# VHH binders against F-box associated domain-containing protein sdz-33 (sdz-33): the designs that were tried, part 32

Target 1, 300 residues: F-box associated domain-containing protein sdz-33 (sdz-33), of Caenorhabditis elegans (q9u232)
Amino acid sequence: MATVPFPILCLPDFVLQKSLKLMGVVEHLCLSILSKNIKQLIATLKGYPKCFSFKFVPFTSLTVVGERFKHFSFRFDIDESSQNANLRSYTDEGTYITLTVPGFTVKHWIEHVAYVLCRNNSIKLVLWEPNIDEVYEIVKDMRTVEVVIVSSEIQSCHLLKLFPSLRYLGVYKAPISAQILTYNLLHLEVKTKVTLNDILISNCSNFSISGNDVSDKELNFFMRSWIKGSNPRLTKFYIRNSLRVRDPYLETVLFQNIDYIETHKKIYWRTFEISRPDGTKADVMWDPLYNSYFNMTVQH
Below, E stands for the ipSAE of ESMFold2; O stands for the ipSAE of OpenDDE; V2 stands for 0.75 times the mean of E and O plus 0.25 times the DockQ between their complexes.

## First folded at step 22 (VHH)

Design y6 (from m2 with S30R; framework vhh_enristomig; at its last look DockQ between E and O 0.03; V2 from the best seeds 0.00; counts 0 for: pae O 14.4 > 2, unsure alone 63.7 < 65, grease 28.5 > 24.2, SAP .709 > .668, placed apart)
Fold by OpenDDE, look of step 22:
Parts: C-alpha cells; sequence; structure tokens
Structure y6 (fold): chain B 300 residues (1-300), chain A 122 residues (1-122)
C-alpha cells in the first residue's frame, strides 16, 4: 500500500465525514487543498450555508460570514517578492494560524476559500483603493453581490458594469451618480454627501445614510413626499450615526402636516405609523433621546 | 492614546520634493494598513496612497510615479516621498490607519492624523 503522506486521505468517506464534522474551518481549508474528495465532502457538511458572505478587502483581509461561522476572518500575509501569500486565521485568543501553500497567491486563496466555504461564490467586495481592475481580475469568476466603496477615487458607475449581480452597494467617501441611484439595488448605503431628494428618486429598496446632517424638516419633507407617492419601491430608509442634537420635542416638526399615529412608545425610541392614500403604511422609528435616529420601514 | 502625527509639510517649488512622515503610537502599527489622504482647499479629501500591513503599495493615478509610500514598523512611522510636485498637489496631507480585523461591519479608517500642509507654489 503506497504510504500516502496523509493518512487521513485514506480513510473511508463515512469516517472522513465524521471526522470533518469535528474539525474547524481551518482544518477544512487545509484538507480541501489536499484532496478533491475531501473538498466535496466538506461541501456536503451541514452548517455551511448555501450562501456565504465573502467579505473581501483586497490583499488585506478576508471575512466569511455564514450560519456556521458567523464571523470567521482571515488575513493575507504576502511576500512581495514572490507574490506568494499565506492565509492567517486568527483565534479568539488573538493568536493566528498561518496556512501556507507553495505557489499560492492571494487569488488562489480567495478562490479556494470561496470554493470551500462559499458555494455560490457570492462575495462582498470592499474597495478601499481605486485599483478596481486588479481586484476584478481576482473576483471576476465569482458572484459579487455586495460592494463597498471606501475610496473616493473609485468610479462607482463602472462597478455596476463589472458586477451585474450587485445587490448591495455601500458608497463611502465617493460621489453618488445618477446611475447608481437609478439602479435596482436591494440596498444602498451612503456615507458621502447625499440629499433626501436623491433618496426619493432612487430605485433602491433599502436606503441607508450615515454621517449626513439631515434636519427634521428635511425628514418631514421626505415623509411627506413618500406619502404623496414618491419612491414607491422604498422598503426601508434609515439614518445611522446622526450627529443631531437631542431634542425630545421634535415630533411637531418631524410630523408637521402629516397624519400619523403613535404605535409604540419606549424610553429611548418611539414608533409612529404613517400612511399613503393608497393604504400603504410605514413605521417610523424615532429616537430623539440618543442620536436622533430615524428609521422608516414600509409595511408589506 | 492612539495618535497619528504627520510632519514634513511645507512650501516647495514646482518640481520639488518633500518627504512626509506620520508617526503612530497607541496601537499595533504593523497590523494596520496605512494610507495617505489629502485635502485641498475647497475640495473633498482624496485618497493618495496606501501601504498594507504586508507592505503592498497602491497609488492614486494622479500621484503614481511621483510619490512613494513606505513604512518602518520598527519606528511606527509611515512615509510619503513626494517628487515632481505640482501646484495641484497643494493640500493638507493626512495619514490614516485601518485594521480590518475588528471592523466586521465598518470600513472606515480607525485613526486619522491632524494633517500637514504641503504648498507647492512658484
Amino acid sequence: as target 1 above (300 residues)
Amino acid sequence: EVQLLESGGGEVQPGGSLRLSCAASGFIFRDYAISWYRQAPGKQREWVSTITSGGRTKYAKSVKGRFTISRDNAKNTLYLQMSSLRAEDTAVYYCAAQDYWPLMGSYEYDYWGQGTLVTVKP
């Protein structure tokens, strides 16, 4: 019997399967490199979701989000001279294990991890540098469903062409083009300058803004516009990280000339219901005591 | 306390060179990607260059071939060698550090410096 350098590879599938169930992600990644059979077995294991979120920061880190591994993160250790990359898996204790495969580049690791852990190859791409072409070459064979633009140098409209499966777009520190606004995104998160009017004309279902100074008057206008029929595709609009001054008495301004009912009142937030003439309703959550948080959810 | 302190800014003639430094303290510098940003008067802050924790470098098109980013982990210092400076390079230059590991949902830079002014004028 040819001494297989890895005895585990000689085990029957049923034994392997049992053993694999007891192993972690790192072991799965390692063994899957050694054997296609094991790779396939891993794919059949319970606990790996059909859809993994593959969060990718180019040449820096990789985060896998799923049911089994809610937040499993890796980093790349790249040898700049050879372009060989090691994959570092960090433990909860702050230590890390380094996976080394001779000849493996970042691309190889990404592909491997995606194959093993992301069955549909759906990925979230974080772009904090403008070199989108290089990133695209790595992920072009994958399904990019989420993109976060951190760099202002990135032309966001080009992203729409590169990633036809895009569902989530985060735009940080970059201008929002009309093309983005009119694109049928599931979710658009904006941390750059954006107006509520932009939201009203958007075809996005979910809209999030952060770091924007939105006044209660503007929010009032937004709600009024919505009530009048603007942005019929809107399902959710919310504001994060508001720097607004705490004012518990802003209700009058916020709901001026709006018919509303208060549905919930808690210490830190209040929920209101607004309605369109067509019968469509939305819940408006308002937190004037903390960060003047605003959340509008259209009822289905 | 985390601190990023930029230095090396000043006035220079077109075609000249400057070297910026960013001294970091209060965090594990080697684990962070460090970037240079700049903001010209009346303009938005723009990305200039990044060096990853692994030492990979990236540059904005506008500065590629003219600027060189580097880091000294032993000194916890980021550098930006600027050459062939142009009037358009006039800006306050900021260093920023980002550790992607703890930022499971945020992609903002963790730390920013106060900036150093670079003025390119005849």
Scores: ipSAE 0.000, ipTM 0.217, lowest interface PAE 14.5, mean pLDDT 80
Fold by ESMFold2, look of step 22:
Structure y6 (fold): chain B 300 residues (1-300), chain A 122 residues (1-122)
Amino acid sequence: as target 1 above (300 residues)
Amino acid sequence: EVQLLESGGGEVQPGGSLRLSCAASGFIFRDYAISWYRQAPGKQREWVSTITSGGRTKYAKSVKGRFTISRDNAKNTLYLQMSSLRAEDTAVYYCAAQDYWPLMGSYEYDYWGQGTLVTVKP
């Protein structure tokens, strides 16, 4: 366990607050475990920037996300017999700093970090664990806004009931259901297999697909369907394909039976404009060198 | 170079036992969570078991009580003790690791082994 020098605990309130305002997130977390009085003082400190959210990889790591792209990463060190957990972070000198509180579990750490450091309780979950109900018990008092499912064993349809504030969902190996596809997400990212029909029924605003080789004919069908009114909430649509042989018939395949305007022609990308009958326009961007991506953005 | 090398696969009669090993090199093994996955012919790869850097273990329902995951940080080796083997356990078994740092935006294991075949005879 870290030890606070005795004199700092004896300082008058105005001196202690001034000293605390000079410290960073990691120092606040370290001090907050030393006593209930220090914890309370740091949690109520006024006029000091606090973290925006944190990324939680259950039973593995916790990252506190702060101002200006700063992040502060810790790994859980869990005693399986007691379920007690320590937080570890490495130093630049190659040693670990360990934060220990007797009796703390992973759930206690999440609650402590949220109480002391966060302006709001927003959390990103990265799920390697197959039991989402176990994870839910740890994070149920947090505002879960983003989940990434890596495990192939998770039943993704249950997530929407557990996390009503969910806006961002990544699904990498788990099956994806029509309930997920039609849900009004701000962002859906998939690396699991999706069909053209799955794309057409989706109701998210931003849809990113990788690890699926969507053909030019399928993209042509999608664009023609969009022109006729499909995917009414879609703002951004992005496909990352595998590298493939350049298609010599780009305009005869991808844009067949589509009215378009080429708006930019650069060595590394080409941009096209397509329109709905109501005047709504979208920009389509494509990589001519490797034919490796397709990007459609609805104009505002 | 980072390597995960599985071994210990082979043929076994139903009800038999095998011990799989995964030898790790090129990274600080004790800081990684390490998992076993398996893939039967014609099926998707499925999760079997995970052991965290702190030693916490988890198992798929289909193998709980029959398989035991363990690690030896001094030898940089992950183990899977497989007992009471059944025909449905026939698969190529893979070892996979996450790195030390939180994987901002990452959704995959950083490293995968080549796999070792386990065949349970009918």
Scores: ipSAE 0.006, ipTM 0.215, lowest interface PAE 10.6, mean pLDDT 75
ESMFold2 (binder alone), look of step 22: mean pLDDT 80; pTM 0.811
ESMFold2, look of step 24: ipSAE 0.000; ipTM 0.158
ESMFold2 (binder alone), look of step 24: mean pLDDT 80; pTM 0.810
OpenDDE, look of step 24: ipSAE 0.000; ipTM 0.212

## First folded at step 24 (VHH)

Design z1 (from y3 with D31S S106D; framework vhh_7b2m_4; at its last look DockQ between E and O 0.02; V2 from the best seeds 0.00; counts 0 for: pae O 13.9 > 2, unsure alone 64.1 < 65, grease 28.9 > 24.2, SAP .681 > .668, placed apart)
Fold by OpenDDE, look of step 24:
Structure z1 (fold): chain B 300 residues (1-300), chain A 122 residues (1-122)
Amino acid sequence: as target 1 above (300 residues)
Amino acid sequence: EVQLVESGGGLVQAGGSLRLSCAASGFYFRSYAVGWYRQAPGKQRVVVASIDSGGSTKYSNSVKGRFTISRDNAKNTVYLQMNSLKPEDTAVYYCAAQDYWPLMGDYEYDYWGQGTQVTVSS
């Protein structure tokens, strides 16, 4: 009786899906190698983020960083004799599991990890090192849709050429360029200093800034400008991690000379509606827990 | 079957303490952000505290300094230590697991518990 080495492969899809949801990343990676069907199923699981962040540490390790996955660190063990690479997955206990697939190179593993763990087979690249060219050589055949620039030495404008599928960009330490601001990104997150002018010239759909870079008066001006037709592609603008005292009664300054309607008033959040003459509306929300000091969302 | 089961609720005097537990099963718990929500009578359900898969915590202003959220992934359990309880903390407390995308600010609550009643008397 040919012992099916992996009985799980014989399960109906609905049962398999349930089982997969109980498994960890390492199990998913293993099973995905064994079956294309399973690989596809795993890719559709809700447990994984839309994109995984890849951090390359001298190309000998791959760190997958995501909010949903605290720290999956992978290291590549290259066999010099076969030129095959093994994947070492580190556990929370500090131990590691080694995955071996005959014929797999480092690139194969990166691709596999990206495919299995990322939805839509897209990758998020986190750039910690200034040597972007080396990183690019590894990921050039991948679909990079999200880039986070942590290094201050990387010019953001260069990335637009390297990654034609770029939709999401985070800039944490480097200065933001006008080229990036005016680019039609889906999402732009800037943690460096942002001016009112930067906001006004931005052409992204979702724009996130941090801290106390913009005053309430400036936000008021931005909203007034929006009402007049500025930032036509903008769907969401919000400030993250504000150190400001989040006072729900600051609407006097924020909404000066703006017609607004308070649509929601709750203990933990308030929502105001503003509108353009063309009938477009936006919700301005104050949420001390999740949405920081200021969040404007255009209604669809 | 996915389950979130809250426990630890009850009646307590003002100034007292309670520890809520939420036992999760049926999904890969460690990959989810989990949180506690509460709903007082006649009020909307609101978030009290959350902890992401990386251990980062968030608290509502009303409970900061008094409540502590923690998780034990080995036990698939999230906890809410509630100290210095006030009458205004009276509510049904719900445990939730959520899929979220922090960078985009998108989130979806995937699973909810049945809730546990917390009553704080004056």
Scores: ipSAE 0.000, ipTM 0.214, lowest interface PAE 13.9, mean pLDDT 80
Fold by ESMFold2, look of step 24:
Structure z1 (fold): chain B 300 residues (1-300), chain A 122 residues (1-122)
Amino acid sequence: as target 1 above (300 residues)
Amino acid sequence: EVQLVESGGGLVQAGGSLRLSCAASGFYFRSYAVGWYRQAPGKQRVVVASIDSGGSTKYSNSVKGRFTISRDNAKNTVYLQMNSLKPEDTAVYYCAAQDYWPLMGDYEYDYWGQGTQVTVSS
């Protein structure tokens, strides 16, 4: 029955816990640095179980991913001489909040956030031009499940040795190696140049290619190879953001020497079905409204 | 409508200097990290330097203290001072702005300029 609000830090544990459950990630981080008791209580709640994203070089930042499209972005303000770091988060009104803990480095913040907010210590790395060994030392106690390589200076085979739990890989500017292509990734996204041979040797489940101009003749060869058993783990293969315009009579070249069933036809959107001899089927479509030059989905 | 416009490129002798400018509009410039990238003919685009919203800078090893990035938030402009230029620095230089990297599929929220040519002659 109090008409005057009590300070949250003076509340009984039951009321404090109920109040904390109504708060978001920014409030939880702010409170978690004030008291060991509150830090422990928030860690018990663990309302944000998804991974967080950690961006290296040329700047360092943190994104925490919540439920249903919610994510929160922070920047590290690093004192270059001491490597102490502050964590900044903007409010919806364009101001910002700075979190400061004396002596905290980026590594201390990552450990703190993982302890307080994350259930499985899974991280995403975005690598522009890092010293990869320094990055590894910061994150080695976490599961790195997703990496995006923006810079061309990281060697792919070294990456796989450092991050054996890797499931998602984006390669934007770095050369891609056969070791990466044949690795059992859940998802591989490529914006660097790939060849038809690179596609045929790939062993990922979901393969996305952006900004490459793979011809209909090459896609025909790929599909004929798939019918004969290539790419056995493939579930989805798609080419996005192609600069080429597909021929409206695409079946003339694309399906040459392929038995198929057209399953849907519209002016801008057509779908087809192809099959392996063992009965495994794949849906193939082109949809310019989704900027998808080619989309193949295997029906496992 | 986001715009990044590079300027200040040109032809320069080895050992010379150039200053590149990147004028930004159509977004909240103060909250973005901004970087300079370069692409030599037939090669992939690589990062050269970046500056975050708080003014902290990073540089690629190949620039080795020859280049300086700076920003003017009042003018929504980022600069790249390039000193002691080498023929290997010949490339198209691009300005880019980045805010967040949600999940892998959303990487394409970055903004890029159209580039400015830098040519370094022996």
Scores: ipSAE 0.005, ipTM 0.159, lowest interface PAE 11.3, mean pLDDT 73
ESMFold2 (binder alone), look of step 24: mean pLDDT 80; pTM 0.810

Design z2 (from y3 with D31S S106D Y107T; framework vhh_7b2m_4; at its last look DockQ between E and O 0.01; V2 from the best seeds 0.00; counts 0 for: pae O 15.6 > 2, grease 25.3 > 24.2, placed apart)
Fold by ESMFold2, look of step 24:
Structure z2 (fold): chain B 300 residues (1-300), chain A 122 residues (1-122)
Amino acid sequence: as target 1 above (300 residues)
Amino acid sequence: EVQLVESGGGLVQAGGSLRLSCAASGFYFRSYAVGWYRQAPGKQRVVVASIDSGGSTKYSNSVKGRFTISRDNAKNTVYLQMNSLKPEDTAVYYCAAQDYWPLMGDTEYDYWGQGTQVTVSS
């Protein structure tokens, strides 16, 4: 009787809580499926990130992202007949660990992970050609604030109806609709083809476009339109991943018929200031280190 | 620069075989999941097969039992062995890679090859 084993589940709560604070995210998730007491204790711990990302593809996966350098990924192993699911995680040794709870579906896992690791029900979704109604049924009890649509065309009114708390949207490979462009998003990231008209009708606060080279004449037209009052909600506008080389004659085409002040001319970047008649100012920057052609920030 | 280069496509008779290769460069290949996708004329691009960083594979129902995806991390290459080919398999086949869910505005995690034509004749 002098050597009785003491499994972690039998420890007093104060000892258990001290032990749990020394463990990582994967260990917490593993232990959280063992008992409701452990699950509750882990959920009360301070220091966890409040929101995590979930990725949906034809092969559904779960990625937990807290910071730029701490990423943990799990994949679902789904029995299509029963919809029961196991989680698998890749270890540093190149093996998988498997988390199994009898009767758990993908929805149960997402709710469990969100409860244990995220202190609120706000989530981010990354969508690779899923059935959006199936995704909604899994996450409908959560507050979806960010969606990235990688490769599917989803009807804009349907998407916006399903996720009314949406503030951040990325559209990478599917065509972008006028409904999305005119929606009051905080941030819109686009990697699909856009036209000058698409830019002019946009109503987001932060608009980032990648992989599109809008001509200097089109940017000139955009800026003249902005001076006249277009894009009234716009705060930041970026065209990223331009291959254009820094041009000392940039002003000739880009600022034609625009009153501007060059505010900085440094080795690494040039900046300009333009103004609306009401005094609202915007900084326009070319930054060759980040391979950006056109960056505009409105000073509110 | 990230590059995915497909090869091995061509014309083949129904019932025949082809082996597609996807050579990867410019990123840490071992940590990426890689998939094969196909696009027939006038249709949308759809998944055919995928292999994750640990070597686990998945297949669409239309190719299960006929196609095999594999990877060679030492050569930074993913293969698609296509057996018992049917005219319905005629498409441009694309290789694609992803690490984890993209961070909006920060990083580009989805890479695509230029595609290789596979034509299966009756």
Scores: ipSAE 0.006, ipTM 0.180, lowest interface PAE 11.3, mean pLDDT 73
Fold by OpenDDE, look of step 24:
Formats: structure tokens, sequence, C-alpha cells
Structure z2 (fold): chain B 300 residues (1-300), chain A 122 residues (1-122)
């Protein structure tokens, strides 16, 4: 690959850094290929998200979502004869730029993008494919701290072995295993069916459930159990139910046999305080009428 | 096209001298660190000497005091002056170039020459 000297390469580091900060992702990717120096500088730039999202669509595309950068979609043009891949970057205007590096495979491009944009960052992996092993081979050297499983065919227990640095897990379609529930995740989001028992055995700090029909009686039981010492690591529990009974007096069921203090009353939601015997307190925000959600946050 | 072409190798008697040259083309030579490597038969390739874009040089212990690496950016050429040659210096000598920045853990060179044979007889 013939490297043509660019004037930008002759700039002092501090000027170059300022210039790089004004450039977009595509420019960064291009310049980083041309120079290791620039690659290093880009990797040290502030402003990249702490967590970079990688979305794989059957190894033909890569979606990158970050705070600094808008949604970027990359696609790979693979030459089957040489196994070389070109990176096609789509702009917000619907146009695309093609980057070509002789000898680069899809894996090389993914690694390059990850290095440039995520070297000191953690990776969020969104899994749409059922073949997690193939995806793993590409990302195994990256620090994956967040995984979102969209596929219904992925076994979650295998996931924990593959990603030892996993802190955040989303499970949208696949069944959730006891192994996952009992794992000390920082954040667990489940959009599949969750039972009361699943909630009680969970060991995550933040637990979010959506698309579930957890009853007020079940929530009552959960809170009573919490008061008795269940889920000691739990700091936040959030449930959004699709269907809830619009009864203004549901608190009688929800807080049955629970000592509570109502701290806030609004038109659509109410906040209650519950306490453990050890002095630990939690705020329970309850909206049965408008948003149909339950939120319990342990006070610090 | 990127090219590194070594020259100056050959047969020399122990105690003799050789000067190797490596002509670079197809990339911005002056911004690269360049180095000489050698590989003896049945042995791994090892670094002999390197010179960064700023002119700082490094040498392996086995060649310190005997070999000198230098570069001419105007000619896109790196040289290895080899004095007091020993039979153990017999190897294929390779020129390599790296886009030099002290990258932590990155020791891989970007470009390699085809090598030139150096044989030192007893």
Amino acid sequence: as target 1 above (300 residues)
Amino acid sequence: EVQLVESGGGLVQAGGSLRLSCAASGFYFRSYAVGWYRQAPGKQRVVVASIDSGGSTKYSNSVKGRFTISRDNAKNTVYLQMNSLKPEDTAVYYCAAQDYWPLMGDTEYDYWGQGTQVTVSS
C-alpha cells in the first residue's frame, strides 16, 4: 500500500490532535490506516463513548452506535476469491464511501474499527445471529462488557464463559437460565417471560423487566421478601407491564402487610418508601394508570 | 507499490567489513523507523539494529561496537556498516520499516525486504 505523505502528518502532535477532534469517524478510520502514529493519537482522543456498540448482521454488516458519533453503518464487500473485504461506510445522507486495504478481511476491519474507536473502551455486543461462536472468534480479543441477545436460539450460560468481563446483559427473546439470574451482573434486562421465582433468585444490581405481566400480588410478595433480606445486591428493580388494571386503589394490594410511607403523590404516579429492619430503605415509584410501571430503587 | 530492496551482501573473511544498503520506495520513508534483521539457518529472525525517524539508534548486544546503522532520508535509504565480521554473523539480512510511534506493545514492522545473504568465512 503506497502511502502518500499528507501534510497533516507533518503537524505537531498537539495540532494534529486538535485537527483530529474535528474529523469524523470515516476520516479517523482512513488516517489510522495510513499511519500508526495517527492511529495511536486517535485511540487516545477523548470523546469516544465508554461503551461502543457493535451490531453484527450475518457478518455482512457492522453497526456502530456511539455518543460522539451518530449511527454509523458499515458493510463488507467480500471478494470470495481473495477473501479480501472492503469496508463500505454509509453516511447520514444515504451515500457510502468504500475503504479498501489490500489483504484486509472482515475480521481485520472489525479489529481496526474497534481499535480506533474502542481501544480504551468497552464493547457492547448485540447478537442477532444464533452462531455465537463465530461472532466470538471475531471479538474474543476485545473487552466485551455488555451483551444484548436478540436471537431466541442463543444459550445464555455459554455466554458467561465466553465473556468473563460481562457486566450488562440483555435478553430479548431467548429463555433466561438460572445461571444467568444468579450471576452477579451489574445490569440485567429481560424482555421474555420472567417468573416471581426468577426475580427472587436474581443476583444483579439492576434488574429491568419488560413485556411481562407481573401481578401486584407478586410484586407485593417480592417487596415483602426484600424487606426480609432477599436480593441483597439489588439496587434498582424496574418493571414495565404492558397491561395493568387501572385501579386507583391498587396500593392496597401492592402494599398489603407492608409498612410504607407515601413520599410523593402526583397525578399519574406515586412514590412510597419501604424499609428493612437493618435500616436499608427503598423508594417505590408506582404508576398503575398512565405508564404502567413499577420502579424500586434502594436508597444509598 | 512498497518496496525494500537490500544490497551489499556477499562473502567476506573474518575480520572484514561489509556495507549493506536498503533502498525504500512506495511510502513516506522519513516518517518510518527502519531496521536490520538477520536470520541464520535454522534460527529465528532477530533484530540487529534499528534507527527511528528521529535518528536514534539501537543495537543488539552481539553487534554493538561493530555495526553502525544510518539513514539518508533524501535517498530513502538505510545502511548497515558491518565491521569486524565474525563467522557467527553469517545470515540473511533483512531490511524492515515501521511507521514509528512508541506504541505500547507494537513491535511489528509494516514492510520487509527480500533479504541479502552475508557469509563470513573463517
Scores: ipSAE 0.000, ipTM 0.185, lowest interface PAE 15.6, mean pLDDT 81
ESMFold2 (binder alone), look of step 24: mean pLDDT 81; pTM 0.819

Design z3 (from y3 with D31S K58Y; framework vhh_7b2m_4; at its last look DockQ between E and O 0.04; V2 from the best seeds 0.00; counts 0 for: pae E 10.2 > 2, unsure alone 64.9 < 65, grease 28.6 > 24.2, placed apart)
Fold by ESMFold2, look of step 24:
Structure z3 (fold): chain B 300 residues (1-300), chain A 122 residues (1-122)
Amino acid sequence: as target 1 above (300 residues)
Amino acid sequence: EVQLVESGGGLVQAGGSLRLSCAASGFYFRSYAVGWYRQAPGKQRVVVASIDSGGSTYYSNSVKGRFTISRDNAKNTVYLQMNSLKPEDTAVYYCAAQDYWPLMGSYEYDYWGQGTQVTVSS
């Protein structure tokens, strides 16, 4: 088969602009490495918030998140000795497109993609077994860094020193430290084991817990503690995929010694309102089914 | 129904070899990263080796040069060839498949097999 490249580089700017708006991420990246003029034109289109995420075991992928959950994934072909990297995209037909720029490392690609495509200049890191200092050097110029610790024993104090403006953190399989729990995060997602004490000492605004055994007695204690002033920054707290089988006829354990107003939305799950003495209110939703969820939203 | 089934475990003398297999069903195997994890008694599961949909491999430092991971997309199967086995390799070995291309902000989903015991005698 013969390749006949599209001669887009010969088009006037207004024709290029119209044509570029009809193209996707892969086409934009392909064209952006050919010409500084085209790179600049594509950068004016910037419409991808939360632009991409990486898996760092080894540096194996870049995902660009498009509109309405369209996702474009690339794998890095990295020369381990030089750290030079090419991007490779697989098509639906099982073929691929390789993007090559002489001398580009993973860092160069991240900077290029952010310049060309990303409105918010943000990155999500998925850390399996990383060299955290190497990761930092790659992403230190990003405006917002979201981190997910999947399966590693990363030192919490070192992580937080490297990323002092960290707002989003997930901890999936590694033990969670008190340093992480008490850090002033906007969002903390936990899939590893946590205790009631871990929940009570947490200082994040949005706390998501999955796959944990949190009993109705523990939730009751948490809510009573919140009413008395615990977790002062908390805005949203929810538990999903509870490991505990609940008896829906024992709801009185959950709200024991709590003043509440029951509100209603749907026949299959229930909502409630609780209040602090200062008038701060929280909306509580729980699903009485055996595979129950708990969701609490504070009104600040 | 998603299913990952390991086989090929057993008892072997130090210096010997074993080949583990993991048969997958119930999902589009070709698009997933797949790999092997192990759990020694009383310890957490740790990665041993993985292979992505394009064939790129990863090995933990403890097994580099001794273990080889491969996949057969036509048979929906991932393999782990384990050579020069040491008593430290004794563990339950788990096959896993991961959403290699995670969606932004969504819960990610891991598939795990039931595990196969590998015991290396001194």
Scores: ipSAE 0.005, ipTM 0.166, lowest interface PAE 10.2, mean pLDDT 73
Fold by OpenDDE, look of step 24:
Structure z3 (fold): chain B 300 residues (1-300), chain A 122 residues (1-122)
Amino acid sequence: as target 1 above (300 residues)
Amino acid sequence: EVQLVESGGGLVQAGGSLRLSCAASGFYFRSYAVGWYRQAPGKQRVVVASIDSGGSTYYSNSVKGRFTISRDNAKNTVYLQMNSLKPEDTAVYYCAAQDYWPLMGSYEYDYWGQGTQVTVSS
């Protein structure tokens, strides 16, 4: 009597699907190793986020972020003698589960996780190290739509070639090229130095700048330029963590030679409306104290 | 359960130093930006300093050069070294955490501590 080692593998698909929906990532990973059919089912399960985030700390850890599974951290325990790797899954509570598959290397685990969780999904990559080649080999068959570059050694322009489906880009430490700025990204987030010229030549829909000291004069110039038709694709412009001080007269500098209407005045922030001659309007939110940001949002 | 627990506050003389700590639990700390806010009596809560998951820091003008924010991901702790304290630094200091993956327009902190009192006497 061939004892089916795993009764769950014998369940009808509809029952299995229901059961799988109640399981976590670790269970999915385990079951996916046991059965190709289950692996395929898991890959098609509804409820997985449209985009999974993969954070690679070079072959020592893997972080998966998603809507259903907000944070899953994996670390690899490598046996030096066999080169086999165990996958250690950490919970937010600090506990961990170890998954062991004979013959699995770190690469095998990464590929497995990527396949199970991201095969039919868009992926987000967070790059902490300059060695992108190994990562690319793993994700080259996937649709990478979001990349966050933390390393200063990664050239962003090279990434555009590697990831043709790129829609979202974060650049935290590396310099930003004109090529990146002029690329039609949906979202660009930059935490390195950004100049007024960089802002003006940007071609993204959402532009977020963090850790920058863009002056009110520069912002004024940008808004004036926008009113004249610059940055036609721009829908949102954020400057986060600006070194702004709440000044009752700040708006006089910020909106010099600009027609504006104050639409909202809250405890922490004020909102102003500016308009283009073509009737396009934008909301400018100013919060110099609580969140210390400038936010311009084009009205739909 | 998500917790942010501040410590290190107290009474100090002007010119003195304090080091605040915020111990985080219940969430993946290393992927979050963390920051310090303060609220003085009768005033609005304002940002003091922040550090993102990549280690980039921000300081308000009022504390720049005097305060230093740092984090220890192994300990799930963020620190605020406060030097050259002034009476105007007197406030309740709050620790906050925000998921600092590309936020797609979200700029609100997800989690807040209960705060710790810092009093600087003249």
Scores: ipSAE 0.022, ipTM 0.286, lowest interface PAE 6.8, mean pLDDT 80
ESMFold2 (binder alone), look of step 24: mean pLDDT 81; pTM 0.817

